# Designs tried in a protein design chat: VHH binders against Flagellar brake protein YcgR (ycgR). Part 208

Target 1, 263 residues: Flagellar brake protein YcgR (ycgR), of Thauera aminoaromatica (c4kar8)
Amino acid sequence: MAELSTPSPASPAPLDGGRGDELEKFTLRGARQILQLLQDLITHRGLITAHTGGGHSFMTAVLKVDEERGRVVLDPSPDPQANRRALAAPRLTCVTQLDGIRIQFPLVGLGEGQDKGRPALFAPLPAEMLRLQRREFYRLQVPLAHELSCLLKAEDLARKPVEVSARVIDIGAGGVAVVVPTGAAEFVIGGTLPACRLALPDGEPIELDLEVRNLNRQTQRNGTEQLRVGLRFAALPRAADTRIQRYIFKTERALNAKARGGL

## First folded at step 17 (VHH)

Design LD86 (from DX1 with T28I; framework vhh_7pa5_2)
Fold by ESMFold2-Fast, scan of step 17:
Structure LD86 (fold): chain B 263 residues (1-263), chain A 121 residues (1-121)
Amino acid sequence: as target 1 above (263 residues)
Amino acid sequence: QVQLVESGGGMVQPGGSLRLSCAASGFIFSTYAMSWVRRAPGKGPEWVSYISPLGGSTDYADSVKGRFTISRDNAKNTLYLQMNSLKPEDTALYYCARDLDLWDSGRFDIWGQGTQVTVSS
């Protein structure tokens, strides 16, 4: 029901500051790099989820970069209450994605006014922007038709070994996200699940050691509760890495071919 | 494939009201700013109104300000123009237009076929 850890990089939810050392190499601080990335958001019409705190967010977009005034022009929400929450917030955390690349940046000092008679929200240019361009941060949403599963070697509440077949909902170079019924097994963030088996459509299951990275409780539309578990590949063998990358690439190509045919 | 289809035009007396609709298809509607543009008989096109991609910002030509209201429903891929206190000078073919610019509007790539509005006594 509650989020217990950071969501996947493809999620609109913000990445936490506890990963500062890991994320530093992906952080842009050069003025021209920041301006170029903001212009890329305009050119590619990137929609932005702006988090205002307290579990609140709204959808916006960068409409213009005003270099002379050192600010961005943002689309206000059509909901006046969302705009009031944004203006009252000490900071917005903005999250977006361009062609599989996660982009996140703060905006501080949000104001409202008009430019050329048009209502807008204004914020100073961000001092930094996060751009995640690593294979391990890309997540393929697994098609339901593939029925991808991972057999987890875990423990129940009494610390007895159990095997749980979990449905894989997303997969990347660095790990998988799975769903299990609440109570099927006990998961501890940072805990290791040894000798789990990932079943890909072709070939034998891949034996993997998995580390629990995050836990999110979700209520399904039918009222049942499921636990979403984010799992990192620990010490992934090269052959296993190759098979996983091949599956991701092959599935992406098939989805892209279908999308082009559907136009 | 990419299309805009206007509807809701008609004949109305001065002081009357009409609501125009524009159904968009074949593109991600919520990522584009949209405009209404009209062409009166014997005149060039006149920009009427603008709305930002998410609907938080709107703008109007001085000739219609206070009488017309632009809005959009991104879930339904539909753009609207509510026209109140109509005047004979509002008689024109009204076009829904997709704006290439998010803020500095005026460059349109996709137009509808238009819907006729006639204001006469």
Scores: ipSAE 0.721, ipTM 0.889, lowest interface PAE 1.0, mean pLDDT 85

Design LD87 (from DX1 with Y32F; framework vhh_7pa5_2)
Fold by ESMFold2-Fast, scan of step 17:
Structure LD87 (fold): chain B 263 residues (1-263), chain A 121 residues (1-121)
Amino acid sequence: as target 1 above (263 residues)
Amino acid sequence: QVQLVESGGGMVQPGGSLRLSCAASGFTFSTFAMSWVRRAPGKGPEWVSYISPLGGSTDYADSVKGRFTISRDNAKNTLYLQMNSLKPEDTALYYCARDLDLWDSGRFDIWGQGTQVTVSS
């Protein structure tokens, strides 16, 4: 189920690196929704990794939602240094998971005190919470043997239409990351590439619209430069979504079985 | 199977110390608050101490405050109670209890068999 996307024993990383605007549709801002989700964390005993910046984090849990005072009661760390780092941080980024749903939220204004004689950390209720199903945040690293490609419809430096065959390096429910030679086409963050064709190992290519989300130039070991392009599925038909999810699931199962000495 | 198994009880002189242990199995120990509860002969149960899931918050009955220390090792699925400056009044059967409430402690669903602590000359 979630074995291939399970983070290492190290704390799970926040989802804010170049994906902020893509995550807006999964962000809850309604007071009732936020309260209900916090209560779900309590009811289902969700442990939280709280990132304090500078690569530091600690484990915590929501122990209580104090609606009258508009705050959450958090379990302090048994390590006093972790608590000092948390209290000094301008912001905590809290990450947790409930039944395959990834939940992430900020806490600002962390304080320390006691409630009923019990030491606790307190923070105002978050103004927003991110809620993603595993399918929305999971990215399958595409095996090189699959030779997965996406034919991109873009423009060259002269604004003339050009088709670029790009190698797909990772794929998820929300998009793909591809690599292309530097200079093969012009890409503009926020620009739409219409009617691109994603070639899966089986079946006909999937026609879909892609939105450019991020760009990263890389230098290969042989000295050649390539461009890594993050692409969002702009308008994904149900049939295309089903085929992409089937490919991801099937490939995960094959990789997991191979790792466990299967086949 | 969900189980809690206490150990470490025994007989001590007044002023002595004992360390109780509780081994948990069959559930995700780190997600539950835990408590120690004692029962002296002819008396009802008395809550002794509380610890939050990650161990950052602890609480004690007034009768043991300053003398007892509750702690947990989530990697070992083990709960502890360090008892110092023991008094004859601490003589009781000590139970490890799983607390269903994370903060407003007091609703227990799983109990150990208990370990006997006797403080006398």
Scores: ipSAE 0.713, ipTM 0.886, lowest interface PAE 1.0, mean pLDDT 86

Design LD88 (from DX1 with Y32W; framework vhh_7pa5_2)
Fold by ESMFold2-Fast, scan of step 17:
Structure LD88 (fold): chain B 263 residues (1-263), chain A 121 residues (1-121)
Amino acid sequence: as target 1 above (263 residues)
Amino acid sequence: QVQLVESGGGMVQPGGSLRLSCAASGFTFSTWAMSWVRRAPGKGPEWVSYISPLGGSTDYADSVKGRFTISRDNAKNTLYLQMNSLKPEDTALYYCARDLDLWDSGRFDIWGQGTQVTVSS
């Protein structure tokens, strides 16, 4: 598979959140999702650029999520003027990156005070957080335990229709990679496989058209051959796109939580 | 190679001052909360001071509040402890320590070798 990195560097500049159709599917509004993402920023020590308006910003970090008081504890700037600007601002727009994923959220009602005798900045928990994956280039390696499969509607050597259940090994916003036994079907780069069915762990299979993008013959440790097929989503309705993105997001979060000893 | 190296300790008379330094290497210093912890002869470890990752928040044990000042220079990967009005009771081995928690300090994973401070007439 081709591994791509976006050539655009991470920008601290805010994006218009929650109003665009494209951004809506990346906007978290569930209380537990918001709490978990804020905790991920703490665990991974994500530095945050907080924009106070008028071209002003300062560097901060979420130091603690105070669930009981419904607020975040933020690192004040060592520059007192930056703290005064932040406290005077009606809203902070917070921008950060976590593992190449852009995260943006508003904070309203910033105050100063103390927790455990320590001075800090405080803000109520945000009502929403934007989590933007590098959509075209990010590939989630599918956990084997998920048993993710795609039923391919292809042709054999005699151009007769055949159905092949293929194991999905990675998935992204633009497509999937699958493995099939050698000789199970014929694949032609640029060819279209109509009405295939992608099975996710939760819910009914998604019907979609797939375009063959690449083919790679692999020899397994036991000497058997398998074919790896890269498939692009040729026409993906918004509802299908949303379900696929939800699976990717939830699986990525679960893998990150598991790495921390979570479930 | 994650490492913390303390320096600046020595012998001083009561009422004197010392500045301790801690040079950090092998990790992104600016994203970690840091503490100073001391161990006096015949006693257990005592937490002395805390500083947040960006240096905007500091905290001190009651025994040193008003006399000690913690600071950091993230561009130089260096932590400092300015100790003023030193007392014989401040005699201890002083350790630079990396906090696992950004706010609720008390769990440390990396320690320096320590630097000895002796306050005696």
Scores: ipSAE 0.696, ipTM 0.873, lowest interface PAE 1.1, mean pLDDT 85

Design LD9 (from DX1 with T31H; framework vhh_7pa5_2)
Fold by ESMFold2-Fast, scan of step 17:
Structure LD9 (fold): chain B 263 residues (1-263), chain A 121 residues (1-121)
Amino acid sequence: as target 1 above (263 residues)
Amino acid sequence: QVQLVESGGGMVQPGGSLRLSCAASGFTFSHYAMSWVRRAPGKGPEWVSYISPLGGSTDYADSVKGRFTISRDNAKNTLYLQMNSLKPEDTALYYCARDLDLWDSGRFDIWGQGTQVTVSS
């Protein structure tokens, strides 16, 4: 009966291209993932801000995905000047939002014409789409039974290389928190630990670079001290990001099922 | 509550003009394609015109091409149909309708009450 609020673009600026390496883990390049995301924009009626360069933009929407012709059908602007600028541009940068998720993608080779007598703008399917979730704030508390560990490559107090096997206590899309024995290694906030190895239950350990984000000394109930280290994934291959997300989703689903009485 | 309310109908002579309006409420108007559909006495419904969510694409039945113009003002949540060179055959109850499909087909889920257009000498 009542219409629910749908996500709409609020004239967002494009994300900084200088952050390309940091955004790679949020970039979709699979043809089926791209088609599904475009279809989600159609299903949820997401409006798009299309940037044509020179500070110019216009509102559009994906009206149809023509898989057979490998193109999207876009709503032209009611402003003829905006359409002229779009057609003259070598590329459009499209920005939208779906349920709080920022979506950005390029369109190259924009043309105009008609489909079934209806005027439209056409562009080839994008080769990539950015889907930036706020998932980096979510942290899964790792069950002790999983015995998740990360082999850290660090330095001791004398600046000599040392390897420390640390227990992973929480994990998210952006990093992990680990615990190490007091004095096992020296950690400096902002320092990078190269070529560490994260062991997940399924498959080979993931080799990755970690940045130290925070340090917290904790005294346990039995009086022993441990160091909690917060670590950011500095560079994460797409395959590694997929494995980490799969582990998080699978584990949370299992924990939620158990909490609901084994459903 | 989702609602469409038409206005602007009336009686005109052949060759006259009318502008129909449709006020939308209870949903995000700019996210939907909209259509005008008419029903003449004793006949089934006939699709008249289509407009895309942002108004950049329009389409018309062959019977009204060149005479009718569909437009929308998304800031005012209002759909319009400018009708020029009216003919007796245009006599009908005119409905605005929310088009569930953005492009390929016309499936309508919300309709207005209709506004009567009578063209007679």
Scores: ipSAE 0.657, ipTM 0.876, lowest interface PAE 1.4, mean pLDDT 85

Design LD90 (from DX1 with T58I; framework vhh_7pa5_2)
Fold by ESMFold2-Fast, scan of step 17:
Structure LD90 (fold): chain B 263 residues (1-263), chain A 121 residues (1-121)
Amino acid sequence: as target 1 above (263 residues)
Amino acid sequence: QVQLVESGGGMVQPGGSLRLSCAASGFTFSTYAMSWVRRAPGKGPEWVSYISPLGGSIDYADSVKGRFTISRDNAKNTLYLQMNSLKPEDTALYYCARDLDLWDSGRFDIWGQGTQVTVSS
């Protein structure tokens, strides 16, 4: 399984198919969730880039959700050729943003007609919508004063178990970056570290399975070599996710308050 | 500060042409449907024309179909109404209006001051 490259939330380029295993947790399939997200696009006036294949795309917008007929009403392009390409395409891949959240969804069975005497493009409601929150790409730089650490269960050069206390330098909803002394343990990209323990400033350490995503060797000013390790949360319990999100929010709020000369 | 400013009105003989413009500022023009609405002397307001946010869908009142053309330039935040084959009954104050609803037209929250069109023989 190849690693899926996810463009930034601001990118109009579509993700391949949008149905990879890594994206499943961000995919909405409930009818009410899909209707609500489409209504949110209308309410916040989200412009959509619709990809018709072959490198072609056009700008559109959801003008209305017709719940009774199970369809969306879309703004046609003022360019007739773009409309012809869209109608000939087996599917449209629609990409948009709502408050920095990337939204992507397919439309199949595009038709042209009139509603209330007005020309429009129509498509059945999508069966799925991808919603990638900014938080999935956001990384909080951990204040040194917080002394955030993660106890890693790894192996040394001889494949013997070793425990390494690593300093957490950044944290997001999807993982952490840690720093370890070079040679403290061996890390393999794609390898899993089971039952690691993430220590937040307050409360019990969180037990997590971590997947190694990135390795970067860094030389410090004093000549000491360190290894930066990017780690993905392989399976995050809801309670752990809530605690991590609360820490991120609380820390950002405190940093913003200090920057503005708050109490 | 949200604003719509109409221009291009004037006096013209029957059969003549005028092009009205509406300059929008203070909001993301390309995300709103827009309409032209007119008020003739002694009459209530009459909706004239509609254009969708990207300009792909347009509609006209029966009284102006085939004679008027609505268009927009989203890069310039400007709405237009090209008026051809003008008739005395087209005499009215013409308003540019921002539509709150993208599709269910008729709920306007922002209006310009209007531009006067007088068709007189």
Scores: ipSAE 0.698, ipTM 0.878, lowest interface PAE 1.2, mean pLDDT 85

Design LD91 (from DX1 with T58E; framework vhh_7pa5_2)
Fold by ESMFold2-Fast, scan of step 17:
Structure LD91 (fold): chain B 263 residues (1-263), chain A 121 residues (1-121)
Amino acid sequence: as target 1 above (263 residues)
Amino acid sequence: QVQLVESGGGMVQPGGSLRLSCAASGFTFSTYAMSWVRRAPGKGPEWVSYISPLGGSEDYADSVKGRFTISRDNAKNTLYLQMNSLKPEDTALYYCARDLDLWDSGRFDIWGQGTQVTVSS
């Protein structure tokens, strides 16, 4: 979907490794937690999209956790070509969802064989598993009436410091998308904007560091150009995270109430 | 709500073939392992065949290996059993069954009504 800056929990697309710092807080590394989460996938019958690289994937499921042999038993694909690609891959990236929770994990050392005469794929237990609730992926489209803004500390065309008040068009747990007038500042993908200020209702502006993730130039019908900038929150304090989540929840509830009153 | 509806049984001569079907409704069919179980007159139930949720793994009782083929169409919520080289000993009521266990199979909670297979003379 075009409106989401990160894949939804229902999306089979794996999350980018460049987000490692943001994702660490959601990564399980304890052997006991990993075993319990794999068992939860079995109990809740979670189907898994396994990415084999090169744009290829297949559907599978964890059929059993074999603790004695330290491995998972996976359902092979009914497509033999998918199984051949999986076995040739140095790594599988497995993506699934349970009750709005996105789960992603690597499997390395995939093999094939039989257990109790039944054909299966086998892999050692993963060393880590990512567990993200739906809210980590959600992007709220900010109502125009809210006039939400972010004061950006950026550079102009001559690399001199400039402050730009940008309108926030969407917001999520991981970042915001803003619109700035063309020529107001220069942005470089991967660049950091320190000490920016996000103005939310019901309090003082939130001071935060933002990383530029994407740029999209748009021409409006009147010929005016705008720049849409996708920005990631860097090192967001817990109090700021709480205020952002509260704003998202409150606004979502109000929009849902309005939708219920519609046609 | 949860329902299994079987079809395709009948009378055939030894060496004949039949294809059984089981239409599933009221649950997410693609997330369950499925089995075929038969009961001959005067005998207890005998497990016949197993298929994993995505259809990548199949298993058969020794009595039917090489003659029967289990398959599923998850888009149509349908389970199949292709029965070839039928023998008089295959005469039984055949049940479609939903398996609660994905791998260590044998815990069935939902059954079809059964379809009669008779291999005559």
Scores: ipSAE 0.716, ipTM 0.884, lowest interface PAE 1.0, mean pLDDT 85

Design LD92 (from DX1 with L54I; framework vhh_7pa5_2)
Fold by ESMFold2-Fast, scan of step 17:
Structure LD92 (fold): chain B 263 residues (1-263), chain A 121 residues (1-121)
Amino acid sequence: as target 1 above (263 residues)
Amino acid sequence: QVQLVESGGGMVQPGGSLRLSCAASGFTFSTYAMSWVRRAPGKGPEWVSYISPIGGSTDYADSVKGRFTISRDNAKNTLYLQMNSLKPEDTALYYCARDLDLWDSGRFDIWGQGTQVTVSS
């Protein structure tokens, strides 16, 4: 029963910026664009969470872009162990957000030293930077009290049509994550589930085609197995997109108000 | 309202120590580099020390290096200057200053009212 130091909650997991066609269209590779985005991080004082692997991260900032030497100057952690982990890592995955835009980029070849008497971490300029509007990446954790569900049209083991009511655990502009009992239906990554129905608290269910993106089996402490299914929205009508965004923004503002000690 | 308020000054004999504090409010303290700047009577301002936004990088004027230590607590929005082995020449009003530049330092837009440090026998 001794209390152990728990690791600090990390920022949302880094996206696979270099993998998948969906993220490639948001990836900047031009030298001028990369330099401008790094300068925007400096100008707008964007703090960066740098992930070193193994669930470890530390807070940093870009202090300077050294174009002549082709490198960025980063703020070291005041924790020497965090700096040692960073220097030992083959790669940092840097994540930040400016005005609802998520920015993510790799840094390889991190070094330490001084720039004219000031301690600093140095890394070569990144070859790529991911730049996403918040709407493309944000996942709202759905409050249990909302009882948000999605009626999935899938197939059972015999390829017979089956309808499964799944609880929505998170929602974003691009899709939902749902949980279903193990064995309720068969899901194939890349498969399409046509004419599913997403029930939001206000109004009629939204009819959607959903694409299966990922599957994760989870065992709860009571021994019950659940399947977590990641689903992408296929070609949302504007009215449906508007309703989903409105729900996300309204719910997030309510949650933020509670977290800040509002009434 | 953007505000910086210094405290911790006083009178001390040569060789003594003081710790200055600067309480920041009205802005996101953790995103700014901060400096300490002092002004002795009848003299111009002298930059004393710098600290980066996260606090992993610090710098000092040659006149105070090895004697003064700058630090910050971003959770408390507070900047500190630990002053050891004080000399009569350290006598000045000490100002907390918000630095507009993250790395190049020296462009200050917000200043505190100052706290008086007097080192005399």
Scores: ipSAE 0.696, ipTM 0.871, lowest interface PAE 1.1, mean pLDDT 86

Design LD93 (from DX1 with L54M; framework vhh_7pa5_2)
Fold by ESMFold2-Fast, scan of step 17:
Structure LD93 (fold): chain B 263 residues (1-263), chain A 121 residues (1-121)
Amino acid sequence: as target 1 above (263 residues)
Amino acid sequence: QVQLVESGGGMVQPGGSLRLSCAASGFTFSTYAMSWVRRAPGKGPEWVSYISPMGGSTDYADSVKGRFTISRDNAKNTLYLQMNSLKPEDTALYYCARDLDLWDSGRFDIWGQGTQVTVSS
């Protein structure tokens, strides 16, 4: 599971590469799976955003998988400067989507040349590809009217147990983002909060373990400081997963209906 | 409705230039490779030029290489063919064609109505 600060599922921005352990379960390393996924991108005409570093990117496409030479044939940019940046980059991070599935993979050793007189960019087949269903990184912005909360079991600065009721601001299949007053508890990235209680509008609170993923301090316009905490579901029971998904889809449907009919 | 509409043809003398345009509608233009194909009276169709989806890869028939330039504007859903140093043998009806294959081009499913190019002294 990955947490995104602002990007939606449709965003082409690459996921944080430093979170390799968290994305491992969504990473394909089988040669046959990689070849099939690349071929699916060709068959479905998937456009790729290739990130070259320094905030630079360009649009490309896989034109062909050359299994004999163990490489992909990529569409060069019509902008020569974009191609020069790509060739100078030690690595490209390629991001695309196929039927709501986010796909991300690295390309190393990019070269340029011609095949049958046609200019192309070439790169060795990637050793790994990330394949995330929309469900895994989609985040529903929780309506304020739902008053969704999560009771966190944490520690204060003296390492004494404290319980903090936090407002849930967004929720996905892999976790939640919550807001707490600054200083209410000590949070450590990578730390586990056991036996927390997530309150959904229907049914009993869900008891679950949460891992701290990110921390962002925010100062509101009134001068009040709050802490935004990104939390990953460390071990999600099937029944809890089903309830969370039901809440997300029901709320999306209601919001979409309101947008179409109410405005 | 999937449609390709060519324009920009006309009559020019040898050595002249023309720029052909092809307006695409009814499909996601930027995901397809495109080609120009021409047909002179009494002859079969001759492939003229190819362009990849992003426009970074181009190819030309030997008969037009160095004289013609293919390009595309994906934001405007438009394909272009800049024709320089025109010769009498370039006289033909020019078609915009949608390629089904991204790299090994040659399978076309959608064609325009064509635009006439006449090169005469």
Scores: ipSAE 0.657, ipTM 0.867, lowest interface PAE 1.3, mean pLDDT 85

Design LD94 (from DX1 with L54F; framework vhh_7pa5_2)
Fold by ESMFold2-Fast, scan of step 17:
Structure LD94 (fold): chain B 263 residues (1-263), chain A 121 residues (1-121)
Amino acid sequence: as target 1 above (263 residues)
Amino acid sequence: QVQLVESGGGMVQPGGSLRLSCAASGFTFSTYAMSWVRRAPGKGPEWVSYISPFGGSTDYADSVKGRFTISRDNAKNTLYLQMNSLKPEDTALYYCARDLDLWDSGRFDIWGQGTQVTVSS
């Protein structure tokens, strides 16, 4: 739900707020950088999904940056209820994509009125904008034939060390999702798992520190319970990053070639 | 091929109504603001109406305010102009135009062939 895993096209859903610290390095706070990025959205006709909370959203676009008044001009929804929800919301979370880069930013203090006699929504310039390259949010669905695994260094309910070999179901530049049997280990969102080992093809396992980001418990038809665990790479050496990136692109290319040549 | 095709013009008496349509193809229609522009016999082009990418904002020339309504259906890649209370002065060739600017209208890069509207008793 909170995890973005759609490879093409990318989901417009907002990123998980628990990732705030790790996303800081991708956050723009300079006034000139923010103005330039907003102008890029105008120039390249970026379509924006504006989330108003409670599962509600509407499509909009930045129509103009009014530097004199320090505000953006947004396209109102043709649905009056969507505009009323937006105006009542404490903030809008705006999500868009530009040339494989995911852009997300908050707008606070939304108002309505007219500019040049035209109805518009107005908001002060955002104080921050998140800019993520596709690689930071792209997730490769791992082929079952690859039998990709990660040896997790975790703890049981009594806080005693346990090792769990978990199957990797997806992988991206920022982390992996794995499945484990229910009860194999205890996981706490925000908890760190040091010195885990990711087994990629063509080389030694990669030793990684992982942070637990999300948990999803599922029961199979045969009564077998499993836990899906989303894990972030807490620290990633450049050599490990290069190997993971290489695996992702090589596998994606092979899957694309198979899809085109399968006849 | 990028194309705009207008239809719905014709001959009407003063006080009559017409609905113009513009079918867009070859580009992502929903990412562009659109305008209607007309050219009366012996005159230059006159901007008539504007609509924002998602249709939440519209604007009209003073000569048509209260009589014309612009709308769009992004799922059908179609732009409309509903013209009511037509006057002889509305007689013109009406063009669908793709606005290069999202807000500051006036730069058009793609035009249709036009559809003739004649208001005459």
Scores: ipSAE 0.630, ipTM 0.847, lowest interface PAE 1.3, mean pLDDT 86

